# Designs tried in a protein design chat: VH-VL binders against Integrator complex subunit 8-like protein. Part 8

Target 1, 198 residues: Integrator complex subunit 8-like protein, of Dictyostelium discoideum (Social amoeba) (q54vk3)
Amino acid sequence: MNKIFGVKIDSQQKKRQQSNKNLTVFNNGRYLIYIGDIHFDRKFHREALRYYLLGCGLETAFYSDPVKTSVTNSKYLTFLSRRIFDCFYFLRAPMQAIVVSQFFGNLNQTCLVSFKIIQEEYYQLDTNYFQYIWELPLLEILLTTFTKQKDLKKIYLINQIISNPIINENNHPDIRKNFIKNTKHNFWKAISSNYLLQ

## First folded at step 1 (VH-VL)

Design p5 (framework fv_ponezumab)
Fold by ESMFold2-Fast, scan of step 1:
Structure p5 (fold): chain C 198 residues (1-198), chain A 120 residues (1-120), chain B 112 residues (1-112)
Amino acid sequence: as target 1 above (198 residues)
Amino acid sequence: QVQLVQSGAEVKKPGASVKVSCKASGYTFTDYYIHWVRQAPGQGLEWMGRIDPSGGSTKYAPRLQDRVTMTRDTSTSTVYMELSSLRSEDTAVYYCARELGDYYYGMDVWGQGTTVTVSS
Amino acid sequence: DVVMTQSPLSLPVTLGQPASISCKSSQSLVYSDGNTYLNWFQQRPGQSPRRLIYKVSNRDSGVPDRFSGSGSGTDFTLKISRVEAEDVGVYYCMQGTHWPYTFGQGTRLEIK
């Protein structure tokens, strides 16, 4: 048994207890989103993102649980998606921001903000996130821009996505719905790995 | 101009750790994997692992997996390779090299190398 | 791990003569996409490696046409049709099909 004495033990025990208290509050998703808003308002976008991702996972099962994403809270989900979008944009992750814009529930807004980002941040568009684009109008915007830039690699990658029959065919609605659900899940899994486990 | 610039030579004692940096310029940092390859004096090339700067995902050589860590900082377009529990057989020139992501064509641009010497 | 075996390990060649280096893999290098990720590198004395060939037979920009790669499956060859003084160095094959990436032992090309 190792021994520690006096004020030094008291100080370390207080730090451990405070850490444990912080860990338990992470179990409340709505509280985590609230803490995220505090960091966001302070311009601490990375910390805000961490709390938003933790809260999103607890409250929405990473947008994969239909019950938690019901129509009655769609305005709140749009607000949360916009905050996560802003965090990625300010952290110079424009492609992740473009992916999140698909969650807004308004395709015209998605296309408008994405077009602006593509124009402003062309050289920061991370091709590993192309696989998480499912909205055909957004894929067309990307393809048009890459064609104008004569970017053969990016043209090839977008065409691979557009060629997916689920994206471009008139399939049964449930097939497309399940594809989008799986794409959302895979996106949040990748983001959690990259932004929460640092 | 496409370039990878590595940090300077290091001398370490056995059991220490070393962290080598590789700064990329002249291309889209997140479109290319960065591999680390080492070469012991008079020996051949040994692959250590790679990082995808986009997502931060890594693949390490099994023999080094417990000792090597690769990270990146996208704000500075810099990749880091940290090797812990250093042994004399870790004495080598350490290279970073880029590979076009998801194409697996092998590394087309290499850094100048960083000499790491492990001696007591 | 995939073992890459080069032969010969030492290759003395007269200027203007052809040179040939063999590379064999312990398992097939054909990836699930149908491509074969076998690459050749040159390392001149005191310099970083330089990629000469990717995907078996494709030359990098700036690599002279006297360099050619061929092969399939597990057996690969790098040929230099007419060796020049600047070709002195060590040549490595590398596979990118399987994790971890692995290199051959290297072939030292020297002028006689």
Scores: ipSAE 0.000, ipTM 0.423, lowest interface PAE 21.0, mean pLDDT 81

Design p6 (framework fv_ponezumab)
Fold by ESMFold2-Fast, scan of step 1:
Structure p6 (fold): chain C 198 residues (1-198), chain A 120 residues (1-120), chain B 112 residues (1-112)
Amino acid sequence: as target 1 above (198 residues)
Amino acid sequence: QVQLVQSGAEVKKPGASVKVSCKASGYTFTSYWIHWVRQAPGQGLEWMGRINPEGGYTKYAPRLQDRVTMTRDTSTSTVYMELSSLRSEDTAVYYCARTPYDYEGAFDIWGQGTTVTVSS
Amino acid sequence: DVVMTQSPLSLPVTLGQPASISCKSSQSLVYSDGNTYLNWFQQRPGQSPRRLIYQVSNRDSGVPDRFSGSGSGTDFTLKISRVEAEDVGVYYCMQATDFPYTFGQGTRLEIK
């Protein structure tokens, strides 16, 4: 028996055929996002975040009907990433917010909001999430700030990421693309562990 | 005290490769990026690329991407720039210069330059 | 690539008189950190380039106060308040906001 979202679940349930009639919490991602919006509007950001993460469908919820239609709609996914960003920001998880800003689909917006957060929330930057930054301009903003603060530990950590040959723009595009895909997947797994299983 | 010392002049034939060295001293080698800039006779400056000596991370000018390779040896505090498939238009003085990580393009210390002549 | 355009390309100046060099970029040089990575270099005949100005207006250590940099966005100026004989050489602007880093064509300062 595996625990999913704090509930023990028979592992064989994952093999059942998808049902169009019985929308459960694992099959109705749109409903979960709607519940998330209700909590967000009430300023209950942690609860909103939990429902957004469930509705985003990191695992089964994300890839089940009716959520599958939002998976192919990049405009809707961009909107959802902004909501998740806002939740992390208001929960004072600025590093997680900065990571999520990479999903906006607009690098200039990513850099602008991240620069502001780094200036405002320097002492709240959780170094465990540095490994989920893949945009080179964003790494450069972080490095510049840490150097001005003379933060040798954070400088070292960012340089380890920049030094990864796969992040280097000289690599074959497919290698970099696959690395970014794996980084995104690992990020969503990490936040699910930290925010859904607590 | 702080200085970058480059290898001596090279004369190469078209199609050959050249490898220029830049030895750093008087500072922490891994704390500064090293850039390569070249200057053809009577012409302006052209940025070729840079290397992070700590991790070996490189970034090259797109026009030179297929022919330039930058490497480093931390045990000797030396950066190398290798340019392959040499053409007459690669005749230039090649400079190395350093920048701190927090200020790209600062280029506060330069090497003395290495003249590379490509002639048949 | 960001194109850097200098004017004039040739600048004859009488000793003790002021000199001004313009540098224009094809796009804004303001980086995402709010800084503008526009630099000015001097190259005397037969020598390596020497940094004069970084981040638009900051003088490098040992650079005389008669040199000043100004500008914003896409339009930048290097001024020499009183030209001295040792100022002969070629002056280059350079942007480090976007890759690849690019230089202006150079302005040759000559004494009349």
Scores: ipSAE 0.000, ipTM 0.433, lowest interface PAE 18.0, mean pLDDT 79

Design p7 (framework fv_ponezumab)
Fold by ESMFold2-Fast, scan of step 1:
Structure p7 (fold): chain C 198 residues (1-198), chain A 121 residues (1-121), chain B 112 residues (1-112)
Amino acid sequence: as target 1 above (198 residues)
Amino acid sequence: QVQLVQSGAEVKKPGASVKVSCKASGYTFTSYYIHWVRQAPGQGLEWMGRINPSGGSTKYAPRLQDRVTMTRDTSTSTVYMELSSLRSEDTAVYYCAREGYDFWTGAFDIWGQGTTVTVSS
Amino acid sequence: DVVMTQSPLSLPVTLGQPASISCKSSQSLEYSDGNTYLNWFQQRPGQSPRRLIYEVSNRDSGVPDRFSGSGSGTDFTLKISRVEAEDVGVYYCMQGTHYPLTFGQGTRLEIK
């Protein structure tokens, strides 16, 4: 019962046929996504996560393949990102879940779920994943919450991210897009290392 | 809901300066770049530059760099574009437009209504 | 600067018929991140421009499916499958890959 690849996604991909490498990689993952859903429904969240990562082509992120990493940034994976988010949340990896929420394509939803997780799981927030937050409203939520908690260390860490020169400097607009894509690549590479190689 | 509202029409003499405002509402002001684009009567669109409202950093079109200045006021969610040493060729409608940080939103998803600036003696 | 060239500049079309606009860039618009930052805008008489298409082929929210974008590298096309009266206006392509950002000269779509 695969719900990831619906009619709208098929229609969008068909309009861009022409022996597209990204389309081939995406299609090859369908069976693995199906297996992931079976594990998810059985509450085997780590196994489900592994199959989702393999099925959408994220396996090769740790090899630094730029063609394959472009697939992982596709908005066609929005539905899959929600399943991956749920996997991290149920695995008690709230900071990884917050990072994945940035892939939902809806900033209000990202902020809503992140705010709730930050309130519920404050002491479980792995600061090593702060570097993968690129949405300014989300950084603002983190900063506001840490300020209310008087958590000087976390305030310092978030301010280091907000003050990134690429974000604040007089740069070409596309430099920020490139920075965000590299941040996404590095995140999926770290996740693949931690969850596919284990 | 989300909108950019610009200041009213201006009539200026050659050599004067003009300052156009663009007030943002319905979204987090500091999360989006604001660009300025102008359009001379009967002509196409010309990009002038952009500002990051968070840090105030700017990037200008090279041909206008010596005459254009972009600033913002975060307390009023307003961006300003000032053009100095006005010439008759600067007669145009001036637009502000938003660009998101999310790479899927792309450039110029929301536009202001435009401000007509007429330079005449 | 990257020069964006549109063709035709004037496009008279009969209602219900298809229309096609070409946009060519003097340099490749593929950025180092693998994306192509080519956008299409519509400007109706007396109105601000409105984004129709971003990154070559993605329709903006609220844009009818009769609008489609395609292309790669330096050659891009905007197609309208069935022209309606509300489509009257000027269409601009725009590149976001290279600084400074540049627009095509515009294509005026007119009925008849």
Scores: ipSAE 0.000, ipTM 0.446, lowest interface PAE 17.0, mean pLDDT 79

Design p8 (framework fv_ponezumab)
Fold by ESMFold2-Fast, scan of step 1:
Structure p8 (fold): chain C 198 residues (1-198), chain A 121 residues (1-121), chain B 112 residues (1-112)
Amino acid sequence: as target 1 above (198 residues)
Amino acid sequence: QVQLVQSGAEVKKPGASVKVSCKASGYTFTEYYIHWVRQAPGQGLEWMGRIDPYSGDTKYAPRLQDRVTMTRDTSTSTVYMELSSLRSEDTAVYYCARDFGEDYYYGMDVWGQGTTVTVSS
Amino acid sequence: DVVMTQSPLSLPVTLGQPASISCKSSQSLVHSDGNTYLNWFQQRPGQSPRRLIYKVSNRDSGVPDRFSGSGSGTDFTLKISRVEAEDVGVYYCMQGYEWPYTFGQGTRLEIK
């Protein structure tokens, strides 16, 4: 397996093994993560993603409740963000991976991995996912890259997002928190509709 | 409201065992680790161990491994910490504290009120 | 074990003045996920510890903005910009990087 953006493979595999030791067949969410890890290790990245998303869905009422999604199961979203990121990366869905990197809980790491992906996978960036970016430093990285590429369409799209007053750091914290919560919910709904079998 | 409520003060003889309880409310009991931390009079904080209420998995501080046992009862949302072969050095306030766990979350955001254990001859 | 060392151990401060507490770890607390698992706790006399700061610089809900955390790797600082009477107590840093979790010795903040 390849090392992903400075994350040690041995470390990630050890974490998966630790997680698996605590799983039981009677906890559907944790069991689905375990099955996902098995598929991921076998390089069945789409199936791994499906099981990770099902695990998240059971904990978030299939992303139908934004309160449950953002509050009750934030630990599952953060914990699974690395696994889901890896799946999108290997499935060559770089823009989805960049969005998921915002869930890492470390903005410097988010910017580092996103910058690398933006440089390597520029032509594969699906603009439909730009609406799910809320971190200002990440928006600035995208804008800088698109400006250097003279990509007027992508510049326009990112400027529309940056122009949203709610994303601005000077807004009241509660307004920004609610906007981010809704953006997260809508992202996971879109991902579930596109990657889960119904 | 999230709360951890501990059992009352105990006075024990050297060589005895003590069992302290910590009852959780206001959140999903099985989704958070519970740590035990003690504080001898006028001293700092010492981590004793943690339990995962979901699996029952435990990790103990090496110096206490032979004497400490942590258990849980999911039907009552209660964690127990039992310390055996008590010595005068075990006289302390014992706290339970909630934590999301090791991998991606921060530790010990809600604490119990503490249980005073006095070991005297 | 990761050893956590605080300085000073005793910190007399005049009301309204700033206070600063140092915490050093015997090894880097930067996790492979890029996060640094360093927390700060406050213990007021007769009370349970209360977490003030998690992951170096993040304030818990209800913690006044006069408290700030900073640092990287092995060197961390807790700052109080304007000390108030209610800040009297003992402050502890803690690493959540590896088992066993370890605390600093504590810093007693007193009003002079």
Scores: ipSAE 0.000, ipTM 0.437, lowest interface PAE 16.2, mean pLDDT 80

Design p9 (framework fv_ponezumab)
Fold by ESMFold2-Fast, scan of step 1:
Structure p9 (fold): chain C 198 residues (1-198), chain A 122 residues (1-122), chain B 112 residues (1-112)
Amino acid sequence: as target 1 above (198 residues)
Amino acid sequence: QVQLVQSGAEVKKPGASVKVSCKASGYTFTDYYIHWVRQAPGQGLEWMGRIDPSGGSTKYAPRLQDRVTMTRDTSTSTVYMELSSLRSEDTAVYYCARGLEYDSSGYWFDPWGQGTTVTVSS
Amino acid sequence: DVVMTQSPLSLPVTLGQPASISCKSSQSLVYSDGNTYLNWFQQRPGQSPRRLIYQVSNRDSGVPDRFSGSGSGTDFTLKISRVEAEDVGVYYCMQATDFPYTFGQGTRLEIK
């Protein structure tokens, strides 16, 4: 079934609507998700991903625009995280998919899908994305798997993340929240750079 | 894109066996369990069991465990559900659905196949 | 087996009005991990079921905001804030806390 989300174009001004259509589409997150779903259904996963990311307001890699950052609040991004996860999975970007699973709002689901992906796609895990893992149970899964594989480099990289004082010290909760917020922003900036701007 | 496509309708005699297929596409076949759920005409849904396509491990509903067998073929990304010793009360639409054990979020029971009608008659 | 009981079984509703469906379990659905694995499904005439709600109150992707789930322990509710014509169908609650997974008997929502 095709998904239709609030395309609110003033039909009383048809000639103006046509000239302004692209601008309205670009700024309408719901319409961009609809276009993304059409591309996804047609197996155009990279195009689908681009439209989902635009729908999240990630088109400028978070140039410190408060309006754009409000569009990517936790609840709205959680709504799109399943779609974005599927796009990365079909694009053979398993590590990006694992990072996105942290946005599901269900840590048990995050751990279960990640465990499956780590086992199936071990040799495709892009270590540049390890820095965007903040959930301790997920880091434990990665560490345990790399230990079983005797992958000293990956063990070292995960241990550096786990050893971050902000994560492992008994610090004020707001310090950890701020770290996670910055990690999330940095991830979406990297994704926008790699998938929207190239 | 992500789809589960089931085999066509079957008409069977009492005492026969039926084998329904469910072909997965658009995702990594071994990453998700496949569940089987049936629905008798005008009745509710009944969970029959699930299979892990990766290892072939199965869990069946206790009332069906002596008659149901679930298998998979990883080369064709297909799951099979075979029900033996058919009775008239086995007349139902049989669905396959993607999911994960211990997880009722996001990808649990999504998507579903289109259903396979199995009619058991004299 | 965990028995899931829905009420009402038949729910005639006027378009634009709210609708509410109750689901009761024979035992607590809180799993050992602290999560409650209660789902709500919608089945439109002639179609496969579609999940609306997972873990009591979380809306699945693409499900309209007018659907909401609530409850705890053994008592759960699905609410539709304003019924639309496309909402016609049968609604099922389903528990995944214990094997075998079990469904309620279903509630048929119809427009009067």
Scores: ipSAE 0.000, ipTM 0.412, lowest interface PAE 20.0, mean pLDDT 79

Design r1 (framework fv_roledumab)
Fold by ESMFold2-Fast, scan of step 1:
Formats: C-alpha cells, structure tokens, sequence
Structure r1 (fold): chain C 198 residues (1-198), chain A 118 residues (1-118), chain B 107 residues (1-107)
C-alpha cells in the first residue's frame, strides 16, 4: 500500500517488499494493525504487540536489514509507537514503554508519560534498556529520580549515557543522527528477538 | 518552501464544466499521493478524490464519481481536476492537499472557489 | 461510509480555558484520526495524526487521545490565536470522512 498513496518506490525495492509480503497471510499492514487492535481490546496485549510489530516489519524490514538502512524512519514505526507503547505498559515492561515514547515525535509528551511511569513503576525499570534512551530531557528525569531514590547503580548507568558526547547536541548533527538511527535499529532488533520471534 | 497553489475556479451554470489546477513547489511532487477536498459555504470539509504518486490509482467520493476526473503531470508538478456536469451542490472552495502518513493531509493550498448557479 | 460525529458543534471559551473537543466514529478505526484547525477565510492547518501524534511546529498545549471509536482534542490553556473551527478526520478506509466541525468562539 505504501507505493500507492505514499512515497515512490523503485522497481528493486518494490520487488523485495512484494517478496516479503508474500510470506504473510495479509499483504496489507493495515490488516495486521486491525488484528492487533482486536487482540488489544480482548486484553491479549502480547499477541497485539506481535501483530503491531509484524505490521511495522512488512513496511520497514527492520529485522532483516543491516544497521545502515533507514528502516527505523518508516511511517509505521512512527505511527504505531503509541499502540506499541500501550502494549509494553500493560505487559509490565515500563522501560521498553519509556524507550518507545521517544518515537512519539513530541518530546513534551514523551517526558510527561515517562515521568508518570517512572514514578509508578520505579522497581520494574529494566536496566538492559537504558542504552536505548537518547533524549537528554528524559535522561535528566531518570537521573533526578534515581538520585532521589539514592540508587547508586542506576545513577552510574544513566551518567554513562549522559556522558556520551554524541548524545550532546554540541556534537556535529550528522554524527548524532547516525548514532540515534543505529540505537533505534538495535532497539527494534532486540524487541523483535524478545517479542516477535519467540 | 513547500506550497500548493490552486487555480481555475469561477462561476458557471449547471451542466457546464471547469478545470481546476494545483501547482506544487518545494518538495518532490512525484513521491506523494495527492487529494482534493472541498468546502461548501458555511459547511464542513468533504473529501473529493485521491490520486496515487504515479497517477495509476484514483479514488473518488460517490457524489462526484463519473463526473470528476483527477489527473497529474509529474513533469510539471501539477494536479488537474476536471469538473463535468456541474450541479449547484458542487458549489464550494476546492483545496488541493498533500497526503502524508498515507491519508492525512499535511500540506494544503489556499483554495479556489467554484460557484454553480445562474 | 464511516461517520465522524463531533461534539459540541460550538461553544464559547475564554483565554486560559482548558478546551476539550470529542469525535466519535460510527465503527472502530483504531487510531487512524487526524485533527485540523481552520481559521475564518483560511485553509485548514494540520495539527495531529495517529490520534495523538503532534505535527512538528504545533504548540504543545494541543494534545490528542483515544482509540477505537472515541477521540478527543484538548487545548490545555486557550490562546487568542486558537479561536477557530476544529475538524477530525478518519483515514482508516475510503471514503475519507471528516467530522462536521467544532467552532471555538470567544466569550
């Protein structure tokens, strides 16, 4: 569907995407999203997540492309971020939800929802996902909370991320953009491994 | 600067024809699906038609199907809407709009007025 | 066709007010809702897509929420430039349809 109403796709890209879509029961990502919504309404949050990720994967090929690709900039990853966020939140995966909130495209809303989750779900924050935070205001919220809790280990981990000069906006914009793109790609590969391929 | 500029509106009698044009600038026109949306005086927005990036797929509102023809010229960055067999209820400001995120309209022209009456 | 119903049709508000506009779809449309602002004599301006994702350049006082059939647009502290007509639009399926509009007027 992305070739019809969206951005023009070259012949080789069309062939590759058509081949990928032939491996599924549905050739339209919108149907996968619809099925995901049905599962979500029935409180089958893990199955809903799987369908949302499959819908995303048909349009981005994020689980099969190398890091150098722009798959993380797909319309479906941006569009589905709120649905995927809700799934992680209800699955009691608050740190993954906080990471996904960075895809909302509205930093103020990212900070608002993340602050609430950090306050409510402090003891469920999985430190394995700290490496996928790139927004400085969000890192500052985490640091402030960990400092108030006197959680020395989490303070150390967040400070390691904040101390990375690539995340600092004083660095060349292209270096920061490329680092964030790689971080996004690595996050979705980790999520695919843990939630989609199992 | 990204912009869309409509032209071709006017006053016509019922049963007559008009051709609307929309010229795009500031973006890669050939990469986007495009839309026409109209608004009758003191009324809300009504979707009229959609055309794919290459012109191969077209969708029309039932109220205009068979009377209106949507086309595009990617070499000229221009859209055309041919309005045939015009009716008084077709009186409206006609906007062209760019489709992003598949069907949300992120860029709009300023509109051109079509009046169908005596 | 999916019918989009907005409520209220119009209301009066003052600068600084918190304003909420509701949009209801006649069937489930997931989060395929966009919101637009239209000022008198002007073309519509794109505000929100995917029910809750704010378009870049749109003030943070605007927010959207909802999924399925019920959607809301909220302006948390109304400014003088926000007096306008607001439209929701579904893009789940053809034909694409808009709500009838909600006019926000100054008291």
Amino acid sequence: as target 1 above (198 residues)
Amino acid sequence: QVQLVESGGGVVQPGRSLRLSCTASGFTFSSYGMHWVRQAPAKGLEWVATISYDGSNKQYADSVKGRFTFSRDNSQDTLYLQLNSLRPEDTAVYYCARGDYEWAFDIWGQGTMVTVSS
Amino acid sequence: AIRMTQSPSSFSASTGDRVTITCRASQGISSYVAWYQQKSGKAPKFLIYAASTLQSGVPSRFSGSGSGTDFTLTINSLQSEDFATYYCQQYYSYPLTFGQGTRVEIT
Scores: ipSAE 0.000, ipTM 0.428, lowest interface PAE 18.0, mean pLDDT 79

Design r10 (framework fv_roledumab)
Fold by ESMFold2-Fast, scan of step 1:
Structure r10 (fold): chain C 198 residues (1-198), chain A 122 residues (1-122), chain B 107 residues (1-107)
Amino acid sequence: as target 1 above (198 residues)
Amino acid sequence: QVQLVESGGGVVQPGRSLRLSCTASGFTFSSYGMHWVRQAPAKGLEWVATISYDGSNKQYADSVKGRFTFSRDNSQDTLYLQLNSLRPEDTAVYYCARGSDYWEFGYYMDVWGQGTMVTVSS
Amino acid sequence: AIRMTQSPSSFSASTGDRVTITCRASQGIYSYVAWYQQKSGKAPKFLIYDASTLQSGVPSRFSGSGSGTDFTLTINSLQSEDFATYYCQQYYEYPYTFGQGTRVEIT
């Protein structure tokens, strides 16, 4: 086995990576995602997350162009969203997990998993990530829960998001769509800063 | 090491059903999109269906859409293909295959099973 | 659907020959082409992806080239184990489609 950043690399994964577009290991985003899977299987969720984020960055250029990132990354993130969600959940970053659940491509599943997390991890919800929620049913779940808890500060923060005219008015569909794309870009930029640099 | 094994093929009359299975070993099954590909006797390869790593996204060839259902059980490392309303032209060896680029949702097929024969008599 | 047309359908060759198989797409597909080898009675074997990237463990006598609509698979010095049917496949868009195959037979 070879090691890279302390990771033992399966010989099959190494052979597959060597055959992939003649790229070096660090230029191949798909290779980094495969390394992430190795860490994930070994229950090293923080290391898995770091490799998933690096792989996403290389494949989609998350950090360089909001327009380019918004056009291409959400489709590919849908396939990784469950793994990244699991990483945040097991790292006890429940609010980040809730944000990532919006990428599932199935709003019913987004609401079901988020409802469970909100109930079990209420006091771990980092309010700095509320700004990255755009799905109205999810905002309603958060508001209902905070109202039942009589959490005036969190109620206020969610109402600020819900009251955004771009999110809830019947404006031209492209305005809302572009706002959501930029919100997604800003989220991944913030996550990369917080989890790759630290 | 990395292996796919198909089962469930057989001889059936037109209009009947079969359930094909594919058991994976030697890799992290839940990380890969998977394919079914078939080959009629003395004919070429025909793509049948693709399923995403978690089963949430499925794509089917037009010839089988509405009759075949693709599913997976990641806890058992197993794929299933339910073949309904079988026709003589469905007679083929059915292969399961691993998608080799899971970031891009499968694309090509890097690992293949040995295949299971489905014969629809007339 | 994108139609993949291989030529020739079959040809005879001798060991040591340089063999070239062509695959044409009915529309531009960039480099999203894979090649497979299938021996009689066996499952296909993965050879090449992204038109020209050789899979690990595949002998260096195999190579692929092309982009857009025209693609080729070349075997530079044919060995006895290379007599098989070869298939191209596009993965640019659904439905995924294969060429009809090219059978390489002993002269």
Scores: ipSAE 0.000, ipTM 0.440, lowest interface PAE 17.6, mean pLDDT 80

Design r11 (framework fv_roledumab)
Fold by ESMFold2-Fast, scan of step 1:
Structure r11 (fold): chain C 198 residues (1-198), chain A 123 residues (1-123), chain B 107 residues (1-107)
Amino acid sequence: as target 1 above (198 residues)
Amino acid sequence: QVQLVESGGGVVQPGRSLRLSCTASGFTFDNYGMHWVRQAPAKGLEWVATIWYDGSYKQYADSVKGRFTFSRDNSQDTLYLQLNSLRPEDTAVYYCARDSYEWGSDYLAFDIWGQGTMVTVSS
Amino acid sequence: AIRMTQSPSSFSASTGDRVTITCRASQGISSYVAWYQQKSGKAPKFLIYAASTLQSGVPSRFSGSGSGTDFTLTINSLQSEDFATYYCQQYYSYPLTFGQGTRVEIT
């Protein structure tokens, strides 16, 4: 039997329910980001992060819709990247902060803040997030630091990323651009799972 | 008829454990952050712990970190505070309290309080 | 941690008196202050939040004021049911902290 909690839904009712849901979601997105800012200003960094993720997630269908994620990524994630970066930094999630620094839109600033974090928080770098680094200068900073520390496992992991043909400068721009887009999408989906949905 | 009822308090020796419970009724429990606040005999109020509406985020006072664990069961409308490695200075009435802001922890002020349950740690 | 200091620690008053209790934060906390009333043997009762906003159902003789570091709770005409201990609380930053309390005693 085709039942949802004991009730069959026809196509007209389904469309109306979807439209009503989308309208409610749209109305709440900006408000959630505003609440996030209130928490951030009060030094409640985990609460701020959750509200920022909820606000962005509502506009991107929780990072499941590539079209919505593409639109939101350039405007809201760049705007919020510094706030989200600060949230991760103060939560002692330095590797996530380093990943977020790639969204600043200023590669020099990305490299400067990341270099500082790598020096200060070396033993807190979660290797599960290495896969979300796409900027070659940043990968070079990581590799140089791990080589100086003689950290063979981290050297191996970064070399696996650098060895990806898509990540090097010789690839067609559209291929690299699409790879980075998918990497960004997968990062925010993982972050939502780890900080919002669990 | 909004109500919070604590239970599980008692008299224990130092180093022992207790589990406190708080049962909520008369409101949508799942929409609210919840808190534990304690008060030692003839002393003032001391915040102990905070838990987010879905249990995903918790904060503890430094004096209880590593010893106390805060959890919630939204299906049973119940809070739990596990007290381990109890010390004489943990002797207090323990109150559970509801955050004043529905659907979040914006206020972190406490609008509804339980009657309290007494924990006495003595040798 | 943000330390909250109340003054006085206790005082005696009569019905009809206008009483003021002060609360000082060790750093700026904007308006993120709540006030509570606690009667002997009972749980605290929520009075005021955001330094000056009265909780629904609280008598209008209660009022709060202040911002930054200095806050006051005022009872403009003390009633017999107002003899209690009053606490301020900051909710600007973790850890959440209370003042030590001010006991209002009948003369």
Scores: ipSAE 0.000, ipTM 0.454, lowest interface PAE 15.5, mean pLDDT 80

